# VH-VL binders against Ras guanine nucleotide exchange factor D (gefD): the designs that were tried, part 14

Target 1, 231 residues: Ras guanine nucleotide exchange factor D (gefD), of Dictyostelium discoideum (Social amoeba) (q8is19r433to663)
Amino acid sequence: GSNIIAQQITIIDNEMLMAIPPSQFLHKSFSKESKSPQFHDMVSKFNEWARWTSSEILSKEKLVERVVTLSFFIDLAKSCVELGNYNAANAIVGGLNHSSISRLKLTWERLSTKVTQDYDRLLSLFDLSMNYKNYRDEIKSTKAKIIPYLGLFPKDLIAIEEGNDNFTNNNLINTEKFRLLYQTIKKIQSYQQPLFTFKTSEPIKQYLKNISNGLSEEKDFHSISHKLEPR

## First folded at step 18 (VH-VL)

Design f2 (from b6 with light chain E96Q)
Fold by ESMFold2 at other seeds, last read:
Structure f2 (fold): chain C 231 residues (1-231), chain A 118 residues (1-118), chain B 112 residues (1-112)
Amino acid sequence: as target 1 above (231 residues)
Amino acid sequence: QVQLVQSGAEVKKPGASVKVSCKASGYSFTRYGINWVRQAPGQGLEWMGWISTYVGRTFYAQKVQGRVTMTADTSTSTAYMDLRSLRSDDTAVYYCARDRWYEGMDVWGQGTTVTVSS
Amino acid sequence: DIVMTQTPLSLSVTPGQPASISCKSSQSLVYSDGNTYLYWYLQKPGQPPQLLIYKVSNRFSGVPDRFSGSGSGTDFTLKISRVEAEDVGIYYCMQQIQLPYTFGQGTKVEIK
């Protein structure tokens, strides 16, 4: 079920998270792949989780199968949230919100009330208003393991870099800026913890590592979507 | 402190309507939905409906479908339940409860007693 | 609708002694996400319900260790290892696997 798949996704995401050295978050290194290869590997996988979600739903020509697949991915995002993997959960929600998916009226209207409620709950969690307030409050939770949405750290670090000079007006080191950078890096490192609670399933893990093989390209999503549900 | 504070007791005649308010504090109101649950005198708990405070979607129990409207005002962090065409068997304590998703209903209002009598 | 049946409906317990409450659902509460959506609430006299146990066996924050939940499928149990005066009230099981959410009839626990 979705909990087993979510566990393997979390193992994969955690391995990538733990591989990122702190230097890739310094001096805006994350803006250039050659300076931040491990960071970009995780960003690439985030986008792959999103595309996988959309592509699998669109691959189901029969309405009944498409409803089951849509339901599964909503359940999967929820299972990721339960495990503290907000990175993968946000990626899957992004795939569900793709315009080629959200327009599938016949498919969406056949969801159970439980799955429909869960989708609304996911939307509220990942709402971007007030600087991602709901998400930021969520990650303060008491969950033993958190894999945060990686995309917010560059945003926060850029804000610190651009909002503060390296030197004061008296040509002294601006220690407040470097304190803020250090605190952010320490927060990232606090999430970089080993994961021992789940058993690896090598067949499932290898499938998930190779999901981009055979997925439809995003440029084709709109055309496929309209063939499935023309109205 | 997370809190749900409900409006005061109401006495109504059959055929009237009642609107119970539920003001949330101590958390982001749109983060979690609201359930409404009632309890007739000496009886157990009966779920009446749910509202997503983020999307505004509602689901109602079949028994009250057509007579109930649940709304949420995000500007005042207040949920409302409007029950119309009241009858004597609607006499109950009405609770709002925060939907904490898979953790259940973690925070409950103090309850609003609605008495329907001629 | 899923019918939730509790036994016993009333229980008198000597202080410090254990108590056990059974809850049976008319259909499985196991969902394909691996969760079982069975919950326990306590309603103390004159108070709203409060959450004790979520998803069969997880104690909600602040709930004492003397409360434990167990069970599977359709058969569930709430145990209180040593009943105290503050534990008096009506205990409800509830399912959250589908709408409408439904509660058991309640089990009144008193100290004698």
Scores: ipSAE 0.877, ipTM 0.951, lowest interface PAE 0.6, mean pLDDT 92
Fold by ESMFold2 at other seeds, fold request of step 21:
Structure f2 (fold): chain C 231 residues (1-231), chain A 118 residues (1-118), chain B 112 residues (1-112)
Amino acid sequence: as target 1 above (231 residues)
Amino acid sequence: QVQLVQSGAEVKKPGASVKVSCKASGYSFTRYGINWVRQAPGQGLEWMGWISTYVGRTFYAQKVQGRVTMTADTSTSTAYMDLRSLRSDDTAVYYCARDRWYEGMDVWGQGTTVTVSS
Amino acid sequence: DIVMTQTPLSLSVTPGQPASISCKSSQSLVYSDGNTYLYWYLQKPGQPPQLLIYKVSNRFSGVPDRFSGSGSGTDFTLKISRVEAEDVGIYYCMQQIQLPYTFGQGTKVEIK
């Protein structure tokens, strides 16, 4: 079931999260892969989770199989949220929201009411409005170990660096800027904790680590989608 | 502090309509959906329907399908349940309850008594 | 619709003694995500319902540890290890695996 797959995704994401040294968040190092290889590995995997979602749904020529696959990925995103893996959950939701997927009206209309409710609940959690307010409120209120959506931290760090001068109007060091940077990096480090509760399934984990080898390219999604459901 | 505050008691005649309001505070209104649940005098709990406050999608119980409309006004953080063509067996306390997803209905309004009598 | 059946419908307990409430569903509440969608609510006199237990055995925030849930498939139990005066009210089980959501008939718990 989706809970077992979500556990393996979470093991993979957490291993990548723990491997990122703090230096890769300094001096906008995350903007260059040569300066931030572990950070970029996790970003690449995020995009891979999203492509995997879209590609698997589009690979199902028969409507019944496509509905089952769409339902599974909604369940999978939910299972990731239940485990505190907001990074993978957001990636999967991104794949579900790809224009080539969202247009599949014949497929979407056949979802059960439970799965349809769950999709709406996922959309509300990852709503972009008000600087991801719903997501940020969720993360603030939880006391459990999580894997956060990593993509927000570069945005926050860039905003601090570009929105604050290194020196004040009186040419003193702007210590508030450096306190804000430090607090953000410490927050990221607070999430870098081991997982002690999930059993590894080596066959599933290896499949998930190597899914990029079989994925359709995003540029082909539109053509495939229109062949599946014209209009 | 999370709270759902409902509109006051209503007395109606058969054939009339009632619109119950449910104002949310202390959280982002569009983050969680709203369930409506009623309780007839001396009876148990009966689910009426659900609304996604984010998307506006609704699902209604079969017994009230065609007579109920649930809406959400994000500008006032208020959900509404409009029940039409009232019958005497619609006499109940109507609750709104926050949909906390897989955790269930975690916050309930105080209830709105609707009495339908000639 | 899934029918939820509670037993007993009424229970009178001496303070400090245990109480047990059974709930049976007309079909399995196990979903393919590995969850079982069975919930317990308490409605105290003059109050709206409040959530006690979600997904069979998980206590909701602020619920005392004297409340515990168990069961699987179609058969579920709520236990109160030592009943206190504040525990009086009507207890409902509910399923959330499919619409419409359905409740048991309720079990009224009173103090002797």
Scores: ipSAE 0.877, ipTM 0.951, lowest interface PAE 0.5, mean pLDDT 92
Fold by ESMFold2 at other seeds, last read:
Structure f2 (fold): chain C 231 residues (1-231), chain A 118 residues (1-118), chain B 112 residues (1-112)
Amino acid sequence: as target 1 above (231 residues)
Amino acid sequence: QVQLVQSGAEVKKPGASVKVSCKASGYSFTRYGINWVRQAPGQGLEWMGWISTYVGRTFYAQKVQGRVTMTADTSTSTAYMDLRSLRSDDTAVYYCARDRWYEGMDVWGQGTTVTVSS
Amino acid sequence: DIVMTQTPLSLSVTPGQPASISCKSSQSLVYSDGNTYLYWYLQKPGQPPQLLIYKVSNRFSGVPDRFSGSGSGTDFTLKISRVEAEDVGIYYCMQQIQLPYTFGQGTKVEIK
């Protein structure tokens, strides 16, 4: 079930998270792949989780199979949230929210009430309003090990860098700016902890590492979606 | 502190309607859905329905389907349950309860007594 | 609908003694995500219900460790290791695996 797959996704995401040295968050290094290769590996995998979600649903020509697949990915996102893997959960929700998926009315109508409620709960958690307030409140209140949504750290670091002068009105170094930058990096480091609760399944892990092979490209999603459900 | 505060007791005649309010405070109202649960005098708990405060989707218990409307007003952080065509067996205490996902119904309102009698 | 059946419906307990409440569901509460969606609530006299246990065995915040939940599939148990005066009330099990959510009939616990 979805809990077993979510565990392997979490192992993969945590390995990438732990591999990112703090230097890749300094001096806007995350803006260039050559200066932040481990950071970009994790960003690329995030995008791969999202594309995987959309592509798998679109690959199911039969309505019954498509409903099962949509249900599975909603359950998978929920299982990721339960494990504290907000990065993968957000990626999967992004794939579910792709316009080529959201338009599949025949498929969405066939979901169980439980899965439909869970989808609404996922939407509320990852709501973009107020700078991801619901998500930020969620991770702030938890004491368990999590894998945070990686994409917010560059936004926070850029906001600190561009929203604060390097020098005060007295022409001294603005130490508060650099304390804010340091606090953000320390926060990232606090999430870089090993997992002690999951067993690795090498066959599943290798499948998940190689999912990009043969996935439909996003440019093709719209045409595939219209073939599946015209109108 | 997280709270759900409900409107006061109501006395109604058969055939009338009642609208119970549930005002949330201490958390982001659209983050969690709301369940409605009722309890007839001396009886157990009966789930009536659920509303997503974020999406506005509702699911109702079949026994009250067609007679109930649940709404959420995000501007006032208030959920409502409107029960129409009241019958004497609708006499109960009506609770709103916050949907905390897999943790269940973690915060409950104080209850609203609705009495339906001639 | 999933029928939830509690046993006993009433229980008189000497203070300091253990109590045990059984809850049986008409079908499995195990979902493919690995969770079992069984919950326990306590309704103290004159109060709304309050959450005690979620997903079979997890104590909700602030619930004393004398409360424990166990079980699997369709058979569940709530145990109170040493009943205290504050534990008086009606205990309900509930399933959240599917709509409509359904409660057991309740077990009234009193001190004698």
Scores: ipSAE 0.872, ipTM 0.949, lowest interface PAE 0.6, mean pLDDT 92
Fold by ESMFold2 at other seeds, last read:
Structure f2 (fold): chain C 231 residues (1-231), chain A 118 residues (1-118), chain B 112 residues (1-112)
Amino acid sequence: as target 1 above (231 residues)
Amino acid sequence: QVQLVQSGAEVKKPGASVKVSCKASGYSFTRYGINWVRQAPGQGLEWMGWISTYVGRTFYAQKVQGRVTMTADTSTSTAYMDLRSLRSDDTAVYYCARDRWYEGMDVWGQGTTVTVSS
Amino acid sequence: DIVMTQTPLSLSVTPGQPASISCKSSQSLVYSDGNTYLYWYLQKPGQPPQLLIYKVSNRFSGVPDRFSGSGSGTDFTLKISRVEAEDVGIYYCMQQIQLPYTFGQGTKVEIK
């Protein structure tokens, strides 16, 4: 069921989160993979979750099977949200929103009302407007464990760096800039907690760690999508 | 501080329409959908429909399908329920309730009494 | 439509004593995501309903720990370990597994 898969995804994502030292967020080190390898491992896995979502849906030639698969990934994203894994949930939503998936009108119209509501709720949560306001409000929740969407931290750190000079107009050190940077890194560290609530399933975990094997490449998604639902 | 404040009581004749408003405050209006639930005098609760305030999608209970329109105005943070072709058995208190997803309906409006009498 | 049946429909309790309300659904409320979509609401006199319990057994924020939910599949129970004066009202179970969402008939809880 989607809850079991979401638990294993969350174990994997948390292991990567725990492995990122704070130095990888300093001096814009995250812009260079050689200086931020653990950060980039997690970004790479995020993209892999997204590609996995799209590829699995496109792999189902029969409409009935494709509807079941689309429903499963919506349920999986919801299960990730329930566990506090917003990183994987956002990745899966990204895969669902790929143009090659969103165009599959025959598939989308066959979803149950429950799954359709859940998709709308996921879209609302990860809405980009107002600097991700809905998502940022969500992660202030009282959930015991949160795995945040990591892609926002480079955005926030770059905005602080570019919006604030290192020195004031009076040639004093701009301590407000460095306070903002420190607060952002402390926020990241507050999410770096061990995870004790789920049992590891080694077969499922190994499957999920090796998911990139056998996935269709994104360049092929468009042609596959048109074969499935010509329009 | 999350609140849903509804419009005042309405008295209508059979065949008329009513539009109940539900103004949200204390949260991002498009973050959560809105359910509408009614309660006839001395009776239990009856779900009428749901609207996504983000997408604008609606689902309606079959009993009111074709007679109800639910809308959301993001500029005023207000949801509306428009019920047409009123009948005496539409007499009820109408509630809006925030859709908190898997946690259920966590915040309710104070209710709007609609009386349909000739 | 999923029919939700509550028993009893009315319950009179001595203050400080426990209360128990049963809710039965006409279909399983277990979904393939591992959740069971059964909810409890309280409507106090002159007030709108308020959420007590979500997904069978989870207390909503601010709900006292004297309220507990249990059950599985189609059979569910709300318990109040020590009924207080402010617990008076009508209790409803609800399912959220499919549309339309449906409520039980309600159980009126009074104190003696």
Scores: ipSAE 0.880, ipTM 0.952, lowest interface PAE 0.5, mean pLDDT 92

Design f3 (from b6 with heavy chain T30D)
Fold by ESMFold2 at other seeds, look of step 19:
Structure f3 (fold): chain C 231 residues (1-231), chain A 118 residues (1-118), chain B 112 residues (1-112)
Amino acid sequence: as target 1 above (231 residues)
Amino acid sequence: QVQLVQSGAEVKKPGASVKVSCKASGYSFDRYGINWVRQAPGQGLEWMGWISTYVGRTFYAQKVQGRVTMTADTSTSTAYMDLRSLRSDDTAVYYCARDRWYEGMDVWGQGTTVTVSS
Amino acid sequence: DIVMTQTPLSLSVTPGQPASISCKSSQSLVYSDGNTYLYWYLQKPGQPPQLLIYKVSNRFSGVPDRFSGSGSGTDFTLKISRVEAEDVGIYYCMQEIQLPYTFGQGTKVEIK
């Protein structure tokens, strides 16, 4: 079931999170892959989770199979949320919200009420309005181990860097700016904790590490989607 | 402090309508859906329906399908349940309850007594 | 609709003694995500219901550890290890695996 796969996804995401040295968040190093290879590995995997979601749904030519697959990925995103893996959950939701997926009316209409409710709940959690307020409130209420949505850290760090001068009007060091940067880095480090509760399934983990094998390219999604459900 | 505060008691005649309000405070209203549950005098709990406060989607119990409309107003953080064509067996206390996803209904309103009598 | 059946419907308990409430569902409450969607609520006299236990055995925040839930599939139990005066009221099991959500008939717990 989706809980077992969510556990392996979380192991993979946490390994990548643990591998990011703090220097990759300094001086906008995350803007260049050569200066932030571990950060970019995790961003790349986030995009793979999203593409995997879309590609698997689009690979199902029969409506019944496509509905089962769509239901599975909604359940998987929920299982990731339950485990505190908001990074993978948000990636999967991104794949579900891809225009080539969201347009599949025949598929979406056949979801159970339970799965439909869960999708609505995922949408509210990852709503981007008010600087991801619902998500930011969520991670304060889940005090166990979490894997946060990685993409918000560069956004927060850029806002601090560009919203504050390095020096005050009196040419003194702006210590408040550097305090804000330090606090953000410490917050990132607080999430870099080991997992003690999940057992690795090596076959599943290897499959998930190699999911790019056989995935449709995003450039093909539109064509496949219209073949499956013409407008 | 998370709280759901409902409108006051109502007395109605058969065939009338009632609209119960449920005002939320202490959290982001669109983050969690709302369930409506009723309890007839001396009886157990009966689920009436659910609304997503984020997208506005509703699901209703079949027994009340066609007679009930649930709405949510995000600008006032208030959910509403409108029950029409009232019958004497609709006499109950009506509760709103916050949908905390897989954790269940974690916060309940104080209840609104609706009495339907000729 | 999933029928939830509670036993007993009423019990009278000497303070400090244990209490046990059974709940049986007409269908399995196990979902393919690995969860079992069985919940327990307490309605104290003159109050709305309050959540006690979610997903069979998880205590909701602030619920004392004398409350415990167990069970699997279709058979579930709520136990109170030492009943206190504040525990009186009507206990309901409820399922959230499918709509409509359904409650058991309730078990009234009284002090002798």
Scores: ipSAE 0.875, ipTM 0.949, lowest interface PAE 0.6, mean pLDDT 91
Fold by ESMFold2, look of step 19:
Structure f3 (fold): chain C 231 residues (1-231), chain A 118 residues (1-118), chain B 112 residues (1-112)
Amino acid sequence: as target 1 above (231 residues)
Amino acid sequence: QVQLVQSGAEVKKPGASVKVSCKASGYSFDRYGINWVRQAPGQGLEWMGWISTYVGRTFYAQKVQGRVTMTADTSTSTAYMDLRSLRSDDTAVYYCARDRWYEGMDVWGQGTTVTVSS
Amino acid sequence: DIVMTQTPLSLSVTPGQPASISCKSSQSLVYSDGNTYLYWYLQKPGQPPQLLIYKVSNRFSGVPDRFSGSGSGTDFTLKISRVEAEDVGIYYCMQEIQLPYTFGQGTKVEIK
């Protein structure tokens, strides 16, 4: 079931999160892969979770199988949210929202009411309006373990760097700027905690670490999508 | 403080309509959906429907299908339940309840008494 | 529709003694995501319902640890280890595995 897969995804994401040294968030190091390899490993896996979602749905030529697969990925995103893995949940939602997937009206209309409700709930959680307000409110929750959406930290750090000068009008060090940077780094570090609640399944983990093998390329998604549902 | 505050009691004749409001405060209104649940005098709880406050999608219980419209106004953080063609067996206390997803209905309004009598 | 059947419909309990309420569903509440969508609510006199237990056994925030839920599939139990005066009211089980959501008939808990 989707909770078992979500547990293994969360183990994988947490290993990558734990491996990122703070230096990769300093001086816009995250803008260059050579200066931030562990950060980029996790970004790459985020994109892989999203591509996996879209590719698996598009691989199902029969409508019934495609509906089951779409339902599974919505359930999987929900299971990730339940575990506090907002990074993977957001990646999966991104794959569901890909234009090649969202256009599959025959598939979407066949979802159960339960899965349809869950998709609406996922959309509200990851809504980008008001600087991800719903997501930011969500991660203030009392969940014991959170793997945050990683992509938001570079945006926050760039906003602090570009919105604040290093020196004040009096040529003194702008200590507020550096306080904001420090607090963001400390917040990232607060999420870098060990994971205790479930066991590794090596067969599932190996499958998930190698999911890019055999997946369709994103450049082909639109062609496959139109073949499946020409209207 | 998270709360749902409902409009006041209503007395209606059979065939009329009633519109109950449910104003949310203390949280992002579009983050969580709203369930409507009613309770006839001396009876148990009956789910009437659900609305996504983000998308506006609704699902209604079959018993009230065709007679109910649920809406949400994000600008005022208010959900509405409009029940038409009222019958005497619609006499009940009507509750709105926040959809906390897999955690259930975690916050309930105080209830709105609707009395349908000749 | 999934029918939820509670037993007993009423019970009187000596303060400090345990109470147990049974809830049976007409079909399995186990979903393919690994969750079981069974919930317990308490409606105290003159109040709206309040959430006690979600997904069989998880206490909602602020609910005292004397409340516990258990069960599987179609057969569920709410236990109160030591009933207190504030626990008086009507207890409902509910399923959220599919629409329409359905409640049990309620179990009225009173103090002797």
Scores: ipSAE 0.869, ipTM 0.945, lowest interface PAE 0.6, mean pLDDT 92

